# VH-VL binders against Matrin-3 (MATR3): the designs that were tried, part 1

All scores and structures are predictions.

Target 1, 76 residues: Matrin-3 (MATR3), of Homo sapiens (Human) (p43243r398to473)
Amino acid sequence: RVVHIMDFQRGKNLRYQLLQLVEPFGVISNHLILNKINEAFIEMATTEDAQAAVDYYTTTPALVFGKPVRVHLSQK
Unless a header shows other numbers, all headers, positions and changes below count from the first letter of the chain; antibody chains aren't numbered by Kabat.
ipSAE, averaged over its two directions, is called F for ESMFold2-Fast, E for ESMFold2 and O for OpenDDE. V2 adds 0.75 times the mean of E and O to 0.25 times the DockQ between the complexes of E and O.
[cut] stands for letters that were removed.
Atom coordinates printed by the task and the answers are left out, and those that the model quotes come from them; centres of patches stay.

## First folded at step 1 (VH-VL)

Design b1 (framework fv_bexmarilimab)
Fold by ESMFold2-Fast, scan of step 1:
Structure b1 (fold): chain C 76 residues (1-76), chain A 122 residues (1-122), chain B 108 residues (1-108)
Amino acid sequence: as target 1 above (76 residues)
Amino acid sequence: QVTLKESGPTLVKPTQTLTLTCSFSGFSLSTSGVGIGWIRQPPGKALEWLAHIYWDDDKRYNPALKSRLTISKDTSKNQVVLTMTNMDPVDTATYYCAHRDYDILTGYFDYWGQGTLVTVSS
Amino acid sequence: EIVLTQSPGTLSLSPGERATLSCTASQSVSSSYLHWYQQKPGKAPKLLIYAASSLQSGVPSRFSGSGSGTDYTLTISSLQPEDFATYYCQQYGSSPLTFGQGTKLEIK
């Protein structure tokens, strides 16, 4: 139930931008934004919420600071 | 096969800085998903999380102690170092380092060092 | 921060009995972030259960965990002498990571 977001640019309000990508799909339980690589993990309250977010961004571009990022379901 | 061991001074005077080293074997802190945390336990009291560091050098600190704590790693030496400034008698505790792996968001510790008792007194 | 309250503080039982230990969170915590540890005197804590109900490798099957939201339980189905220890719940559903105050399981 963890959404893995990759390849974003860093900038002011990065946390806000990342959380906004998944907020429409359900309650966010936790998040971790990595400091040395441009990747983040956002846990949703349910597996269904996480899957809904990933499915949506399969066909709709996920944008952070106006640029496309990759959104996947976390491995294991 | 996984082992961790804390080392550092066992006696610290008030206002001094404590430096503790966690030395480990059986895993690498270059492996994706791996992290090391520091947890302390005052005599007869509950466990308190201090800080942790991940394979990618991401660092997290307990907000109550953040101004006093620094965590760093030397991946080539298999070591993680914690420094804590301005020690006080209330900081007397057994200090543990512990391994976490894989599901980085769940935040459990699967292997622990034996702990080192640090006494703060004049 | 999320406060974890464990009850009872001390539980006195005999070998062979069932132990039920409770952990209550001040705010809802996803079960994926609720874990249980065992600590024997003079020893480091040992992970027993992770993600509320998953048994750690090498831990006897008499240990089990359950719960969701704010209420979590650790059960030991038939106490063995080596099970008398202090048990801690821990969450990382919200920063900072916190532990409960512990339940001491002692021989009657």
Scores: ipSAE 0.006, ipTM 0.636, lowest interface PAE 11.6, mean pLDDT 85

Design b10 (framework fv_bexmarilimab)
Fold by ESMFold2-Fast, scan of step 1:
Structure b10 (fold): chain C 76 residues (1-76), chain A 124 residues (1-124), chain B 108 residues (1-108)
Amino acid sequence: as target 1 above (76 residues)
Amino acid sequence: QVTLKESGPTLVKPTQTLTLTCSFSGFSLSTSGVGIGWIRQPPGKALEWLAHIYWDDDKRYNPALKSRLTISKDTSKNQVVLTMTNMDPVDTATYYCAHRTYSSGWDYYGMDVWGQGTLVTVSS
Amino acid sequence: EIVLTQSPGTLSLSPGERATLSCTASQSVSSSYLHWYQQKPGKAPKLLIYAASSLQSGVPSRFSGSGSGTDYTLTISSLQPEDFATYYCQQYDSSPWTFGQGTKLEIK
């Protein structure tokens, strides 16, 4: 139920940009944005919410600061 | 051991389409985190990244060349194919495919194993 | 795109000397995404250092990397004859992934 976002650039309000990608799909219960690498984990309230976000971004580009990023379901 | 080898035509005429195949062994492109990239190097010049394909079929292209490039994989054959349209003499370069494991933690990995490269000359 | 500028373009040194090669990025790059490659004439590049400072398996300990932000350095503590080659830095913090122009390390 964790959405894994990768390959984003860092910038002002990065947390806001990342959380906005998944907020339309359900309630966010936790998040972890790694300090040294451009990788983030966002835990949704349900597996279905996380899957919905990932499925959406397989069809629609996920953009952070106008640049495409990778969105996958975490293997954990 | 991980090995990769490029194959395809060594001579291409202007306006033609180039198709290169990367054949690999020692790993599966179904393994989580694994990907293969294509990089080229014109004679005496720097390396230029072209495209990358990941285990999950996610594809990345150099935006400067995206309209000309297609990357695909055949996991059953252990092959990755790069197609580049509308070749021009400036596209003359040695083309490499390279293995990379995507980051699973605090460090991102570079391209650790490369093919020998194949020189593609674009000339009339 | 992020432009990587390597300096010097050519470095002429003798075996046993210390080599210091620089890579400067046009904008800040996370060190996790900065790598160094060695290339000998007619050969494919070889990964030397990944994530700015991590030594690739099988690479001699005389090679080391450091840096953060826009400034990165590759150091060879005591040059061996086989070290005379071209060295490239590479970033994949931002697409397109880019390489520097290379520093040629030549004997003299």
Scores: ipSAE 0.008, ipTM 0.666, lowest interface PAE 10.0, mean pLDDT 86

Design b2 (framework fv_bexmarilimab)
Fold by ESMFold2-Fast, scan of step 1:
Formats: sequence, structure tokens, C-alpha cells
Structure b2 (fold): chain C 76 residues (1-76), chain A 123 residues (1-123), chain B 108 residues (1-108)
Amino acid sequence: as target 1 above (76 residues)
Amino acid sequence: QVTLKESGPTLVKPTQTLTLTCSFSGFSLSTSGVGIGWIRQPPGKALEWLAHIYWDDDKRYNPALKSRLTISKDTSKNQVVLTMTNMDPVDTATYYCAHSYYDSSGYYEFDYWGQGTLVTVSS
Amino acid sequence: EIVLTQSPGTLSLSPGERATLSCTASQSVSSSYLHWYQQKPGKAPKLLIYDASSLESGVPSRFSGSGSGTDYTLTISSLQPEDFATYYCQQYGSSPYTFGQGTKLEIK
């Protein structure tokens, strides 16, 4: 239920930009933004919410600071 | 008050290993987001980033020099150590250590620098 | 790696004049990771501008930065004698972190 976002550039209010990508799809229960590599993990309340976000960004570009980023579903 | 100071040999022979220590005060390398970088500058030339170490012991190296570089920290002593193998006269430079900080908003810059230490590589 | 090219290499001006220094990146850089440093002979670099346009604490208001994408500028609105130094741009958005080759600001 974790959305994995990669290849973003850093910028002012990065956390806000990343969370904004997934907020339309459901409740965010947790997040981890790695501050030494350009990757983030955003945990949604349900697996269905996480999958909806990933599915949406297969056809619509996900943008952070105007640049496309990679979005996929993460699991152990 | 943040201070950093480089120490180590000022003269190194070709093929030897250089070991430099950065001693700091006014912050802790156990604080999330804090890191220390090493940057060098040959006489009259541009700045070149060498390596970086983060509060969680994660390490980053300049790919051009990665095989020659090792960075480590001793958080209890407020020290970061850089080791560079197989020194050559072209490695003659002033070596700096510098403080950096970033948070989840993404700010990151070298805001405090040591005075630098000139390392000359010659026979 | 992202290459930063600074121009001109040397800029000769008189006190009171406006200086404009350019930094061009080989790839687009987020403005939040483009910084400017001042270096005087024999001294460590000093951070002047971070995130392309934000003044570091203690830096005089005559310094300003602007730009986005691949093109960035540092402006000094009215040069003072202490401003004659070498200026470096730096990007921190992508590893390896790179600096430009420097622009030397000298007295005409």
C-alpha cells in the first residue's frame, strides 16, 4: 500500500509536492522522504488507494516541480 | 557557533595514502539531516566535491575518485576522516570540510566551511 | 554529471558599477539546488546565495540571484571594493555535486 516515487529533483516544499501527488486517491497514513537520495515512500490507508494512484500515473505524467517522476507500487 | 577545522599532513609523497581529519563543534552529526562534505581546490583551479557522509552513516563519493576515497565518522569525537589512496602531484590542493543540512523540504547547501589545509604532493 | 559553465571567465569593472555573472547548466537544475559562493584569495568559499535567489544571513542586499532551468545569474547592483573576488556557482540536485569553473571579478 506504499507508493514509491523516484527521480524527483529537490526543491522548496518538496514534502508538499510529493504528498499532493497521492492525496486525491485516499488518506495518507505515513510517509518517508529520503533526504540523501531522490526517493520517497508514501503509505496509503488502503492497498486500493495506493494502486489507484499508481494506475492514474501510468497514463498521466506525475510532476514534481514541473518535471516528470517515476511512480510505482512498493511492497516487501 | 559552528566551527570546522581540517588537520593532517601538509606534505605527501607520490603513491602514499593521505588521511585528513575534520574536527567540528557547534552541531552534532547524530542530528537528522546533518552531513559533512569534503571539497578540494588545486592552486588557481575550481572547487571539486570529493565525498560526503550523513548522520545515519550513509556515504556518497565522487564517481571519478570513488575507488581512491574512504570517508568515516566518529560521532562521539565530533570528527570525520577522509582517506585518499595513491596520491599524485595532480592531487596537490587545499582540502576543505564543510557542514551541510537538509530536511524533507529539500534544502541543502555548504553553509559553514573549515579554513582548509594545503596538501602538497611531491617527491 | 551536470556541467556548470560560468561566463565570463573574467569580468573587469569599477566600483559603483553593476556586475552580472552567468551560470549555465548542461541539464535542467531545480533552483532549490543552485547556490553561489564568493572566494577571496587564501580564504575558504563563503555561501552568498542559496536556492538560486535566497540571501544567506549576513550577506549585503546588493547581492541577488535569479534564474531557473539551465540559466542562472548572480547580480551585484553597486560594486564595493570588497566584492572583487572569484564567484562559483554550485548544483546540489544531482550527484556528483558540481561547481562551475568560476568568474573572477577584477578591478578595471
Scores: ipSAE 0.005, ipTM 0.589, lowest interface PAE 10.0, mean pLDDT 83

Design b3 (framework fv_bexmarilimab)
Fold by ESMFold2-Fast, scan of step 1:
Structure b3 (fold): chain C 76 residues (1-76), chain A 122 residues (1-122), chain B 108 residues (1-108)
Amino acid sequence: as target 1 above (76 residues)
Amino acid sequence: QVTLKESGPTLVKPTQTLTLTCSFSGFSLSTSGVGIGWIRQPPGKALEWLAHIYWDDDKRYNPALKSRLTISKDTSKNQVVLTMTNMDPVDTATYYCAHRGYSYGLEYFDYWGQGTLVTVSS
Amino acid sequence: EIVLTQSPGTLSLSPGERATLSCTASQSVSSSYLHWYQQKPGKAPKLLIYAASSLQSGVPSRFSGSGSGTDYTLTISSLQPEDFATYYCQQYDSSPWTFGQGTKLEIK
């Protein structure tokens, strides 16, 4: 139920930008933004919520600071 | 197996500079994601994080002490060095170095040195 | 900085009892960055729980963690004599990384 976001640029309010990508799809139960690598893991309340976010961004570009990022379901 | 050990003077006079070395084995500071932190604990008091160094030489310092602290590494010798200037009796504490562990991006201090008590007195 | 407040400061219990230790953050902290350590007198801290609820390898299953946002709890289901120690929570969500003041678990 974890959404994995990659290849974003760092900037002011990065956390806010990343969380906004998944908030429309459900409740966020946890998040982890890696300090050194441009990757983040956002845990949704349900697997269905996580899958909905990933499915949406397969056809709609996910943007952080106006730049495309990669969104996957975490393979843990 | 991961081991860390602190070394340096156990007695320091006020205004002097303290230099502590963390020697380690069982891992490399050239490995992506690896880091070493320094944490201190005055007798009977709480833990206080001081500084951290990462595999890529990125350095983080506690803002309260930043002007007094320098952290560096020698990857070939498996050592991390912490320098703290202008020592004061209030800096009397056990100083620990600790390995930054990680699992799938989760960051924590999973192995600690035994600690070295540094007493600051005239 | 994020201040972690642990309560109670001292908890006196007997072996076999359940211990519940609290850690409250002054600001919301992602549970991925909330960890618990155990420290016995004269020894270095030992990692018990990372990411609020993940048990570190080698730590007995009687230890568990829970919580999110500003409120976190460490639970020991049935105290053993070796569990009497000081416990610290730590956050890594925001710099500087901070520890709570500790909860001392002592035998009654």
Scores: ipSAE 0.007, ipTM 0.636, lowest interface PAE 10.7, mean pLDDT 84

Design b4 (framework fv_bexmarilimab)
Fold by ESMFold2-Fast, scan of step 1:
Structure b4 (fold): chain C 76 residues (1-76), chain A 122 residues (1-122), chain B 108 residues (1-108)
Amino acid sequence: as target 1 above (76 residues)
Amino acid sequence: QVTLKESGPTLVKPTQTLTLTCSFSGFSLSTSGVGIGWIRQPPGKALEWLAHIYWDDDKRYNPALKSRLTISKDTSKNQVVLTMTNMDPVDTATYYCAHLGDFWSGYYFDYWGQGTLVTVSS
Amino acid sequence: EIVLTQSPGTLSLSPGERATLSCTASQSVSSSYLHWYQQKPGKAPKLLIYAASSLQSGVPSRFSGSGSGTDYTLTISSLQPEDFATYYCQQYGSSPYTFGQGTKLEIK
């Protein structure tokens, strides 16, 4: 149920940009943005919500500050 | 101090079900981010991940073995149990349980049990 | 599944020499999810390096890791007798979580 986002650029309002990618798909339970690498983990309320977000970004570009990022389903 | 120890039968006949228990101390499976995994190693071969379970009861299985594996936890006893059905001589291996590092830190196996050798033979 | 290929399969060196062990992934793996383990005969594996380059507490500073994408390296700057063991890389980026086949470091 965790969405793993990678390869984003650092910038002002990064948290907002990342959460906006997954908010349409369900309730966010937790999130962590790693300080030293360009990766983030966003935990959804259900596995189905997380899978829906990942499936959507398989065909639609996920953009942070106008640049494509990678979106995967994490181990959790 | 974190410790883990595997227990279960050392000899299993073909077609039987193997049940292994991992008993641990120094941490709790009720703590957010904590997980326990099972890894096996046939004699002279590489390590193979089998399954893991997290504090929130999320379970992951190796797809190659998923139909044969069940993992469960008893948080109050500090135990994780792995069950594997329909044992075959090729399943002869040393079975390890290990602590998964912090969920947010990238998942590594930082503390391992001593391992238990399970031999499958008639 | 992501296949990890370690090379060489066996590396024969003398104490005091530098060892360089390679791990190549069949597809890109985040460095956050690439880890290295040491295993001595009859013993459980021991975590050496996590997240490609982070040294585990209690591991000697002669061990270091580097790499990104598909290519990762474990380096031992000056081999000690206790370093002769089998080394495994592991990826935790996608299921199934796979290990390489190992590099056996042996005395020449």
Scores: ipSAE 0.006, ipTM 0.623, lowest interface PAE 11.5, mean pLDDT 85

Design b5 (framework fv_bexmarilimab)
Fold by ESMFold2-Fast, scan of step 1:
Structure b5 (fold): chain C 76 residues (1-76), chain A 122 residues (1-122), chain B 108 residues (1-108)
Amino acid sequence: as target 1 above (76 residues)
Amino acid sequence: QVTLKESGPTLVKPTQTLTLTCSFSGFSLSTSGVGIGWIRQPPGKALEWLAHIYWDDDKRYNPALKSRLTISKDTSKNQVVLTMTNMDPVDTATYYCAHSEYYGSGSYLDYWGQGTLVTVSS
Amino acid sequence: EIVLTQSPGTLSLSPGERATLSCTASQSVSSSYLHWYQQKPGKAPKLLIYDASSLESGVPSRFSGSGSGTDYTLTISSLQPEDFATYYCQQYYSSPRTFGQGTKLEIK
C-alpha cells in the first residue's frame, strides 16, 4: 500500500508537494523522504488507494516543482 | 564524511561585534534544498535558533534578534559566516552551526559542529 | 512564535526502565515538522527522531516518537547507561524555528 516516488528535485515545501500527489486518492498513514537520494515512500491507508494513485500517474504526468517524477507501487 | 566546525573569538567585550565562521566538508551548499543554520545555547539553558542560509542564498533570521544578525555564505570555500552586533553579557553561549537537507518548513538539523563557547564579559 | 513546553523538566530513572518524555506546542503543529534531539554534557545535540516518528539512521530502535496536533512524545523502551542525557524537541511548522526547554534524564 506504499507509493514510491522517484527523481524529484528538492526545494521548499517538498513534503507538501509530494503528499499532494497522492492526497486526492485517499488517506495517507505515513511517509518517508530519503535523505541521500531523491526518493520518497508514502503509505496509504489501503492498497486500493495506493494503486489508484499509481494508475492515475501512469497516464497523467506527476509534477514536483513543475518537473515530472516517477510514481510506482513499492515492491516492499 | 560530513563535518562542520565553528571558529571565531572566544572572548568578546560588551558592544562589540561577533563574527563566527562555519567551515564544512562532505557536502555542497550548492545542492538544492541544502542549508546551514546557527543555533546558540547559554550555559545551562535551552537551544535558540538564530539564522539560516540556503543553497539559493535565501536567508532566515530569528525575529527577536534580526536587527543584530547577518548571515552569508562562500560556497567555493565551504564556509558560512554569522555576524552579530552589539554583544551583551546575556549573549554568552556556545554557538553551533548545523546542516539541514530541506529548504524551509519541516527541515531538521542532522549534523552539528562541535560548538564554540563565546563569553561576553566586562 | 510557537512555544514548545517539555515535561517533566527532570526525569530520574534506572537503567532498564521505560522513559516517556512529553513536548506540548502552544498551537497545533503538523507531525512532519516536529523533531527530537539528544544532548550529552559538553557535546553538540544529535538528531534522534524527525517528522515526529521517523528514526534517524544509526539511532537504536529502543527510541520512538509519536504524537500529533499539540502533543508529542519521545519514548525510550529500556534505558541504557548512554541514554542519560538532555532531550530537546524542535518545530519548524512556523517561523521562527523553536526548541523546547529540554528534559534532563538522570540516573536515579
Scores: ipSAE 0.000, ipTM 0.614, lowest interface PAE 14.4, mean pLDDT 85

Design b6 (framework fv_bexmarilimab)
Fold by ESMFold2-Fast, scan of step 1:
Structure b6 (fold): chain C 76 residues (1-76), chain A 121 residues (1-121), chain B 108 residues (1-108)
Amino acid sequence: as target 1 above (76 residues)
Amino acid sequence: QVTLKESGPTLVKPTQTLTLTCSFSGFSLSTSGVGIGWIRQPPGKALEWLAHIYWDDDKRYNPALKSRLTISKDTSKNQVVLTMTNMDPVDTATYYCARIEGSGWYYFDYWGQGTLVTVSS
Amino acid sequence: EIVLTQSPGTLSLSPGERATLSCTASQSVSSSYLHWYQQKPGKAPKLLIYAASSLQSGVPSRFSGSGSGTDYTLTISSLQPEDFATYYCQQYYSSPRTFGQGTKLEIK
C-alpha cells in the first residue's frame, strides 16, 4: 500500500508537492520523505488506492516542481 | 565494454506469443539508476517505445500495448525478457533493447543490434 | 501523449554545408528529457545529444543541440559524408515515451 516516489528535485513545499500527487486517489495514512536522497514513501489507507495512483502515473507524467518523477508500488 | 543483444524467434504466426530476450554485459541491473527499454521499428517507419524496467523492478508499458506486454529481469543472468501476446502482421518490426542511463536525464545510451521479427501466416 | 513533429521530413544537402533539423512537441517538455539519435540504414540508433544540448561522449563537436519548451533544434555545422542518416528526436518527459517521425538527411 505504499507509493514510492523517486528522482524528485528538492524545493520549497516539497511535502505538499509529493502528497498532492497521491491525494486524489485516496486517504494518506503516513508518509516518509528521506533526508539527503530524493525518495519518498507515501502509505495509502488501502492497497487499491496505492495501486490506482501508480497505475495513473504509468500513462500520465508525475510532476514535482514541473519535473517528471518516478512513481511505483513499494516492494520493500 | 557495454554490449546488448536481442534474441528470439525471427518468424511468428498470427495469434502466437513473442518472447524476446535482451542479454547484456559490461554493467549490472543492480546499479542504481540503470534500466533496460524495448523499442520497435516497423520497416520504413519511426521508432516506438514498448516498455522499460529499472534496477528497482519499476516497470512501465506503452498504454496502447499494455494488455499484451510483460517485462521482467533476471539480474543474476544479465537478462531482460519481453513477452508480447496475440501477435499480428502489424507487429512486424525490428525489436531493439537499449540501456537506460537514469541517474539524471533518462536516455538510451547503448542499443542492441536489433532483431527483425516477421509476423505472417 | 506528446507528439513530436520533425521538419523537414527530408533534407537534401552537400558535404560541407550546415544542417538544421527541427523537432516540435505538441506540449511543453523539459529540455532535460529531450534527446537526439542518429540511425544509419540497417543499424541501431545511436545517441548523439541528451538533455537537449549535451553532447554524448565520442560524438564529433560539429553536432550541437538547442531549444526549450516545445521547440528543439539539432545542428550539424559542416556535414561529413558519414552524417547522411536519419535523425530522431525523443522525449522521456511523459509516458508514453515518444519519438519523432525522423528527418532523413540525404546527399543532394
Scores: ipSAE 0.000, ipTM 0.625, lowest interface PAE 14.1, mean pLDDT 84

Design b7 (framework fv_bexmarilimab; at its last look DockQ between E and O 0.20; V2 from the best seeds 0.00; counts 0 for: pae E 8.2 > 2, placed apart)
Fold by ESMFold2, look of step 2:
Parts: structure tokens; sequence; C-alpha cells
Structure b7 (fold): chain C 76 residues (1-76), chain A 121 residues (1-121), chain B 108 residues (1-108)
């Protein structure tokens, strides 16, 4: 039930920018933003919420600071 | 690659204003996501965060010291300046500046070498 | 303000021994945004462990970090002579960013 986001540009309030991508799809229970590589993991309350987010961004561009990012379902 | 160095007076009298300069290389404060923080360490005691400035001039201060602190940057000189008013002997410490990743103001890497400031009559 | 309390204040051990250093927060540290630094006399702190358990580049594998919420631990599995230093935990989950008072790891 983890959303994996990668290829984002870093900037002020990056945490907010990443979390807002998945907020519409459910409750966020935890997150981890890696500081040395541009990847983040956002745990949703349910697997269904995480899948809904990933499905949405398969057809609609996910943007962070106006730039496209990749959104996957994590296998971790 | 990234380096920082603190400079300023090493001896200050009580009530005087301390002005410290952080000179850096290997990055620019015009670059989105970059910041500089200031931390001090009294001799033999814990580290204390003081202030932070982002590339877009957003500024954060330790609330306990906010009334005494001013942070500013001069991007063209690759410098950040910290001013602390009304110095007291309790403010004797090594003062460090440190680079921050732009998304976290509290992630300090790397640090400058530090400068010891003694406040004494 | 989140107060970080480290224990013990001083830890006296011999090379080859296992060191366990504790950091306890007065409030939960969100998402385990907690760092460990190593500091030798006259030198700036060096980042060792980030986000509770991740080793910074170039840090030997004998160092490990663990914990969540309020309780965090730094472990050194087999002490080397260069490991005798003072260790600080630091939280960056909430402003103001705060540091523990340090644990001095000294040669017995």
Amino acid sequence: as target 1 above (76 residues)
Amino acid sequence: QVTLKESGPTLVKPTQTLTLTCSFSGFSLSTSGVGIGWIRQPPGKALEWLAHIYWDDDKRYNPALKSRLTISKDTSKNQVVLTMTNMDPVDTATYYCAHTYGDYEGWFDPWGQGTLVTVSS
Amino acid sequence: EIVLTQSPGTLSLSPGERATLSCTASQSVSSSYLHWYQQKPGKAPKLLIYDASSLESGVPSRFSGSGSGTDYTLTISSLQPEDFATYYCQQYGSSPYTFGQGTKLEIK
C-alpha cells in the first residue's frame, strides 16, 4: 500500500509538494523522502487508496514544481 | 566540492553586536532548493540551531533567540551574514554555518570549520 | 520544542567492544527524521546516520541506527580506535531543530 514517486526536482516544501499528489486518494499513514536520491515512498491507509493514486497518474501527468514525475506502486 | 568558512571577530564585549559571515563555494544560493543554516556550540555543551536562510530569501529563526538574530544573504558574493545583538558571556560558543538540502532546513551537510567567539569584558 | 536526552553521558569501552548509545525524545519525532553525528575535538560534526537508520556515504558498516517515535539507538558493532568521539542525535522533524547533549565515547 505504498506509492513510490521518483524523478522529482527538489525545492522548498518538497514534502508538501509530494504529499499533495496522493492526498485526494486517501489517508496518508507514513512517508519517507530519500535525501540522496530523488525518490519518495508514501504509505496510504489502504492498498486500494495507493492503487487509485497510481492508476490516476498512469493517464494524468503527476507534477512536482511543474515538472513530470514517475508514480508507481511500491513492492517494498 | 562544497566548502564553507565562518569569519568575524573572535572576541566580543558584553552588549556588543556580533556579525558573522559564512563564505562558501561549490554551490550558489541562486540555485533553487539550496540553503544555509547557523548552529552554535558552547564549549563542552550541546549544539544549538540558530537560523536558516533559503535560496528564495525565506528565513527561519530559533524562537528562543529570534529577537536577537538577523540572517541575510549576498548571492553575488557567495556569503550569508548572521547578526546577533546584545551579546552576553553565555553566548560564548563555536559558531558554524552549514549547507542544507533545499527541501530540509534541518539537514546540515557539510559544515564549516567553525569560529570560536568569546564574549568577555 | 523537542528535547533529546542521550544516555549514557560518557561511555568508556575498549577497541573491539560493542557500543550502544541511546537517544530519547520528549515527543515523537515524525517520520523518524533523526540524525546521528560524530564529532571529534576541534572539528565540526560529521553526519553519520540519517533518518534514524540510513548510513551516510563513506560510513563503515559497523555503524547502525534504529528506532522510531521517541526511542532511538546508535550501535557500533566492533569499536575501532577512530570511533572514540562524541556522538549527538539531532531531530529535524519539527522546528526548532534540536540536538541531544551528546554521549562521549572514550577509550577505557
Scores: ipSAE 0.021, ipTM 0.684, lowest interface PAE 6.2, mean pLDDT 87
Fold by OpenDDE, look of step 2:
Structure b7 (fold): chain C 76 residues (1-76), chain A 121 residues (1-121), chain B 108 residues (1-108)
Amino acid sequence: as target 1 above (76 residues)
Amino acid sequence: QVTLKESGPTLVKPTQTLTLTCSFSGFSLSTSGVGIGWIRQPPGKALEWLAHIYWDDDKRYNPALKSRLTISKDTSKNQVVLTMTNMDPVDTATYYCAHTYGDYEGWFDPWGQGTLVTVSS
Amino acid sequence: EIVLTQSPGTLSLSPGERATLSCTASQSVSSSYLHWYQQKPGKAPKLLIYDASSLESGVPSRFSGSGSGTDYTLTISSLQPEDFATYYCQQYGSSPYTFGQGTKLEIK
């Protein structure tokens, strides 16, 4: 139930921007941002919510600071 | 390779203003997410964050010292300047500038070697 | 402000031993905002671990970081002579961006 976000650019309030990508799909239980590799892991309350987020962004571009990012489901 | 170096007076009298310059290379302060922070360390004591400046000229200060601190940048010269007014012997410390990512959940890396500033009459 | 309390203040160990350093925050800090530094006498601090558990490039695998919320730990599985130094934790979660008071790891 972890959403993996990759290739985001740096900017202010990055955490807020990243969390906003998945917030509409359910409750966020935890998150981890790996600053040096520009990757983030967001844990949703349920697997269904995480999957819903990933499914949505398969057809709709996910944007952080107006730039497209990659969104995948992670088992981490 | 990224490098930073602090420069300025090493001796300051009480009540005087300290002006330190951080000269850096290997990166640009015009790059989104980049910032420069200042941290000081009294001899034998812990580290204290003072301030940092972002690529977009946004500035953050330690609330306890904000009234005494001013930070500015000259992107074209790859320099950041920190001023601290009304210096006191208690402000004696090694002052470091360091690369940071600001509220990109930043850590400080790399650091300059630091410059020891002694406040004494 | 968020106060980071490190323990112990001084840790005396011998090469080959396991070292466990604690960093306790006065309030919860995201692991993404918790970092560790190593400092040797007369030198600037060096980033050791970022994001609570990620090793900086060039840092030996004997170093590891863990923790969440208010409790974080730095572990050195088998101390080497070059590991004896002062270690600081730091949070970037809220201003002011504070450091712990440090743990001095000295040779017994």
Scores: ipSAE 0.082, ipTM 0.810, lowest interface PAE 3.2, mean pLDDT 92
Fold by ESMFold2-Fast, scan of step 1:
Structure b7 (fold): chain C 76 residues (1-76), chain A 121 residues (1-121), chain B 108 residues (1-108)
Amino acid sequence: as target 1 above (76 residues)
Amino acid sequence: QVTLKESGPTLVKPTQTLTLTCSFSGFSLSTSGVGIGWIRQPPGKALEWLAHIYWDDDKRYNPALKSRLTISKDTSKNQVVLTMTNMDPVDTATYYCAHTYGDYEGWFDPWGQGTLVTVSS
Amino acid sequence: EIVLTQSPGTLSLSPGERATLSCTASQSVSSSYLHWYQQKPGKAPKLLIYDASSLESGVPSRFSGSGSGTDYTLTISSLQPEDFATYYCQQYGSSPYTFGQGTKLEIK
């Protein structure tokens, strides 16, 4: 149920930009942003919400500060 | 509950090497996003960041002190060790270790109680 | 490195008054990387505000933070006796982590 976002740059309102990518797909229950490795993990309320976000960004570019980022379903 | 505590010598002679240990509980340094930083404060002066170590063994050092500092972790013992070479009276300070976790990994909370290290002959 | 300059160095006020503490960065810092700490004599610093304006759990609502770019402010709306302490701003928008020199809030 965790969306994994990678390859973004630090910048003003980074957290807002990252959360905004997934907010349209459902309720966010938790998030973890790891600036030192440029990765973020956003936990959605349901697995279906997380999958919907990932599926959408398979064909639509996910942009942070105008640059494409990678969006995947987290694997543990 | 997350707690940290510093330990090491309270008196160090000039030119000696200082070794400080941060012992912690309530979290694991193998958890993604977790880090431990060292910060010092000379008596009556401002806070100065020294070094940081992260869950993936990535290490960061203050460029002003980098040649003198080594940071390492022992995840199985819940300890982080800071080594500082060639101590000088100007290095007299209270040394703190502090936890980082969560959004941006850019703030320190909680902090250990601190340990005063005096450098004199 | 980014230099943080706090002003005033010392602020003398009475309980019940409003305190306004400033932190100015030598170059622009995202608000997401500007944090505030409180330190009482003989004690370790305590996190008050993270990401410029987010109140840490357990911190009284009389504390608030604001600002962006190079100018940041910590406000205490009605001072309580326990609020008289030294306050530090800190950034990690750029390595290394840096702290301001501190503002000492003292009783008039």
Scores: ipSAE 0.014, ipTM 0.650, lowest interface PAE 7.9, mean pLDDT 85
ESMFold2 (binder alone), look of step 2: mean pLDDT 90; pTM 0.918
ESMFold2, look of step 3: ipSAE 0.013; ipTM 0.654
ESMFold2 (binder alone), look of step 3: mean pLDDT 91; pTM 0.923
OpenDDE, look of step 3: ipSAE 0.021; ipTM 0.771

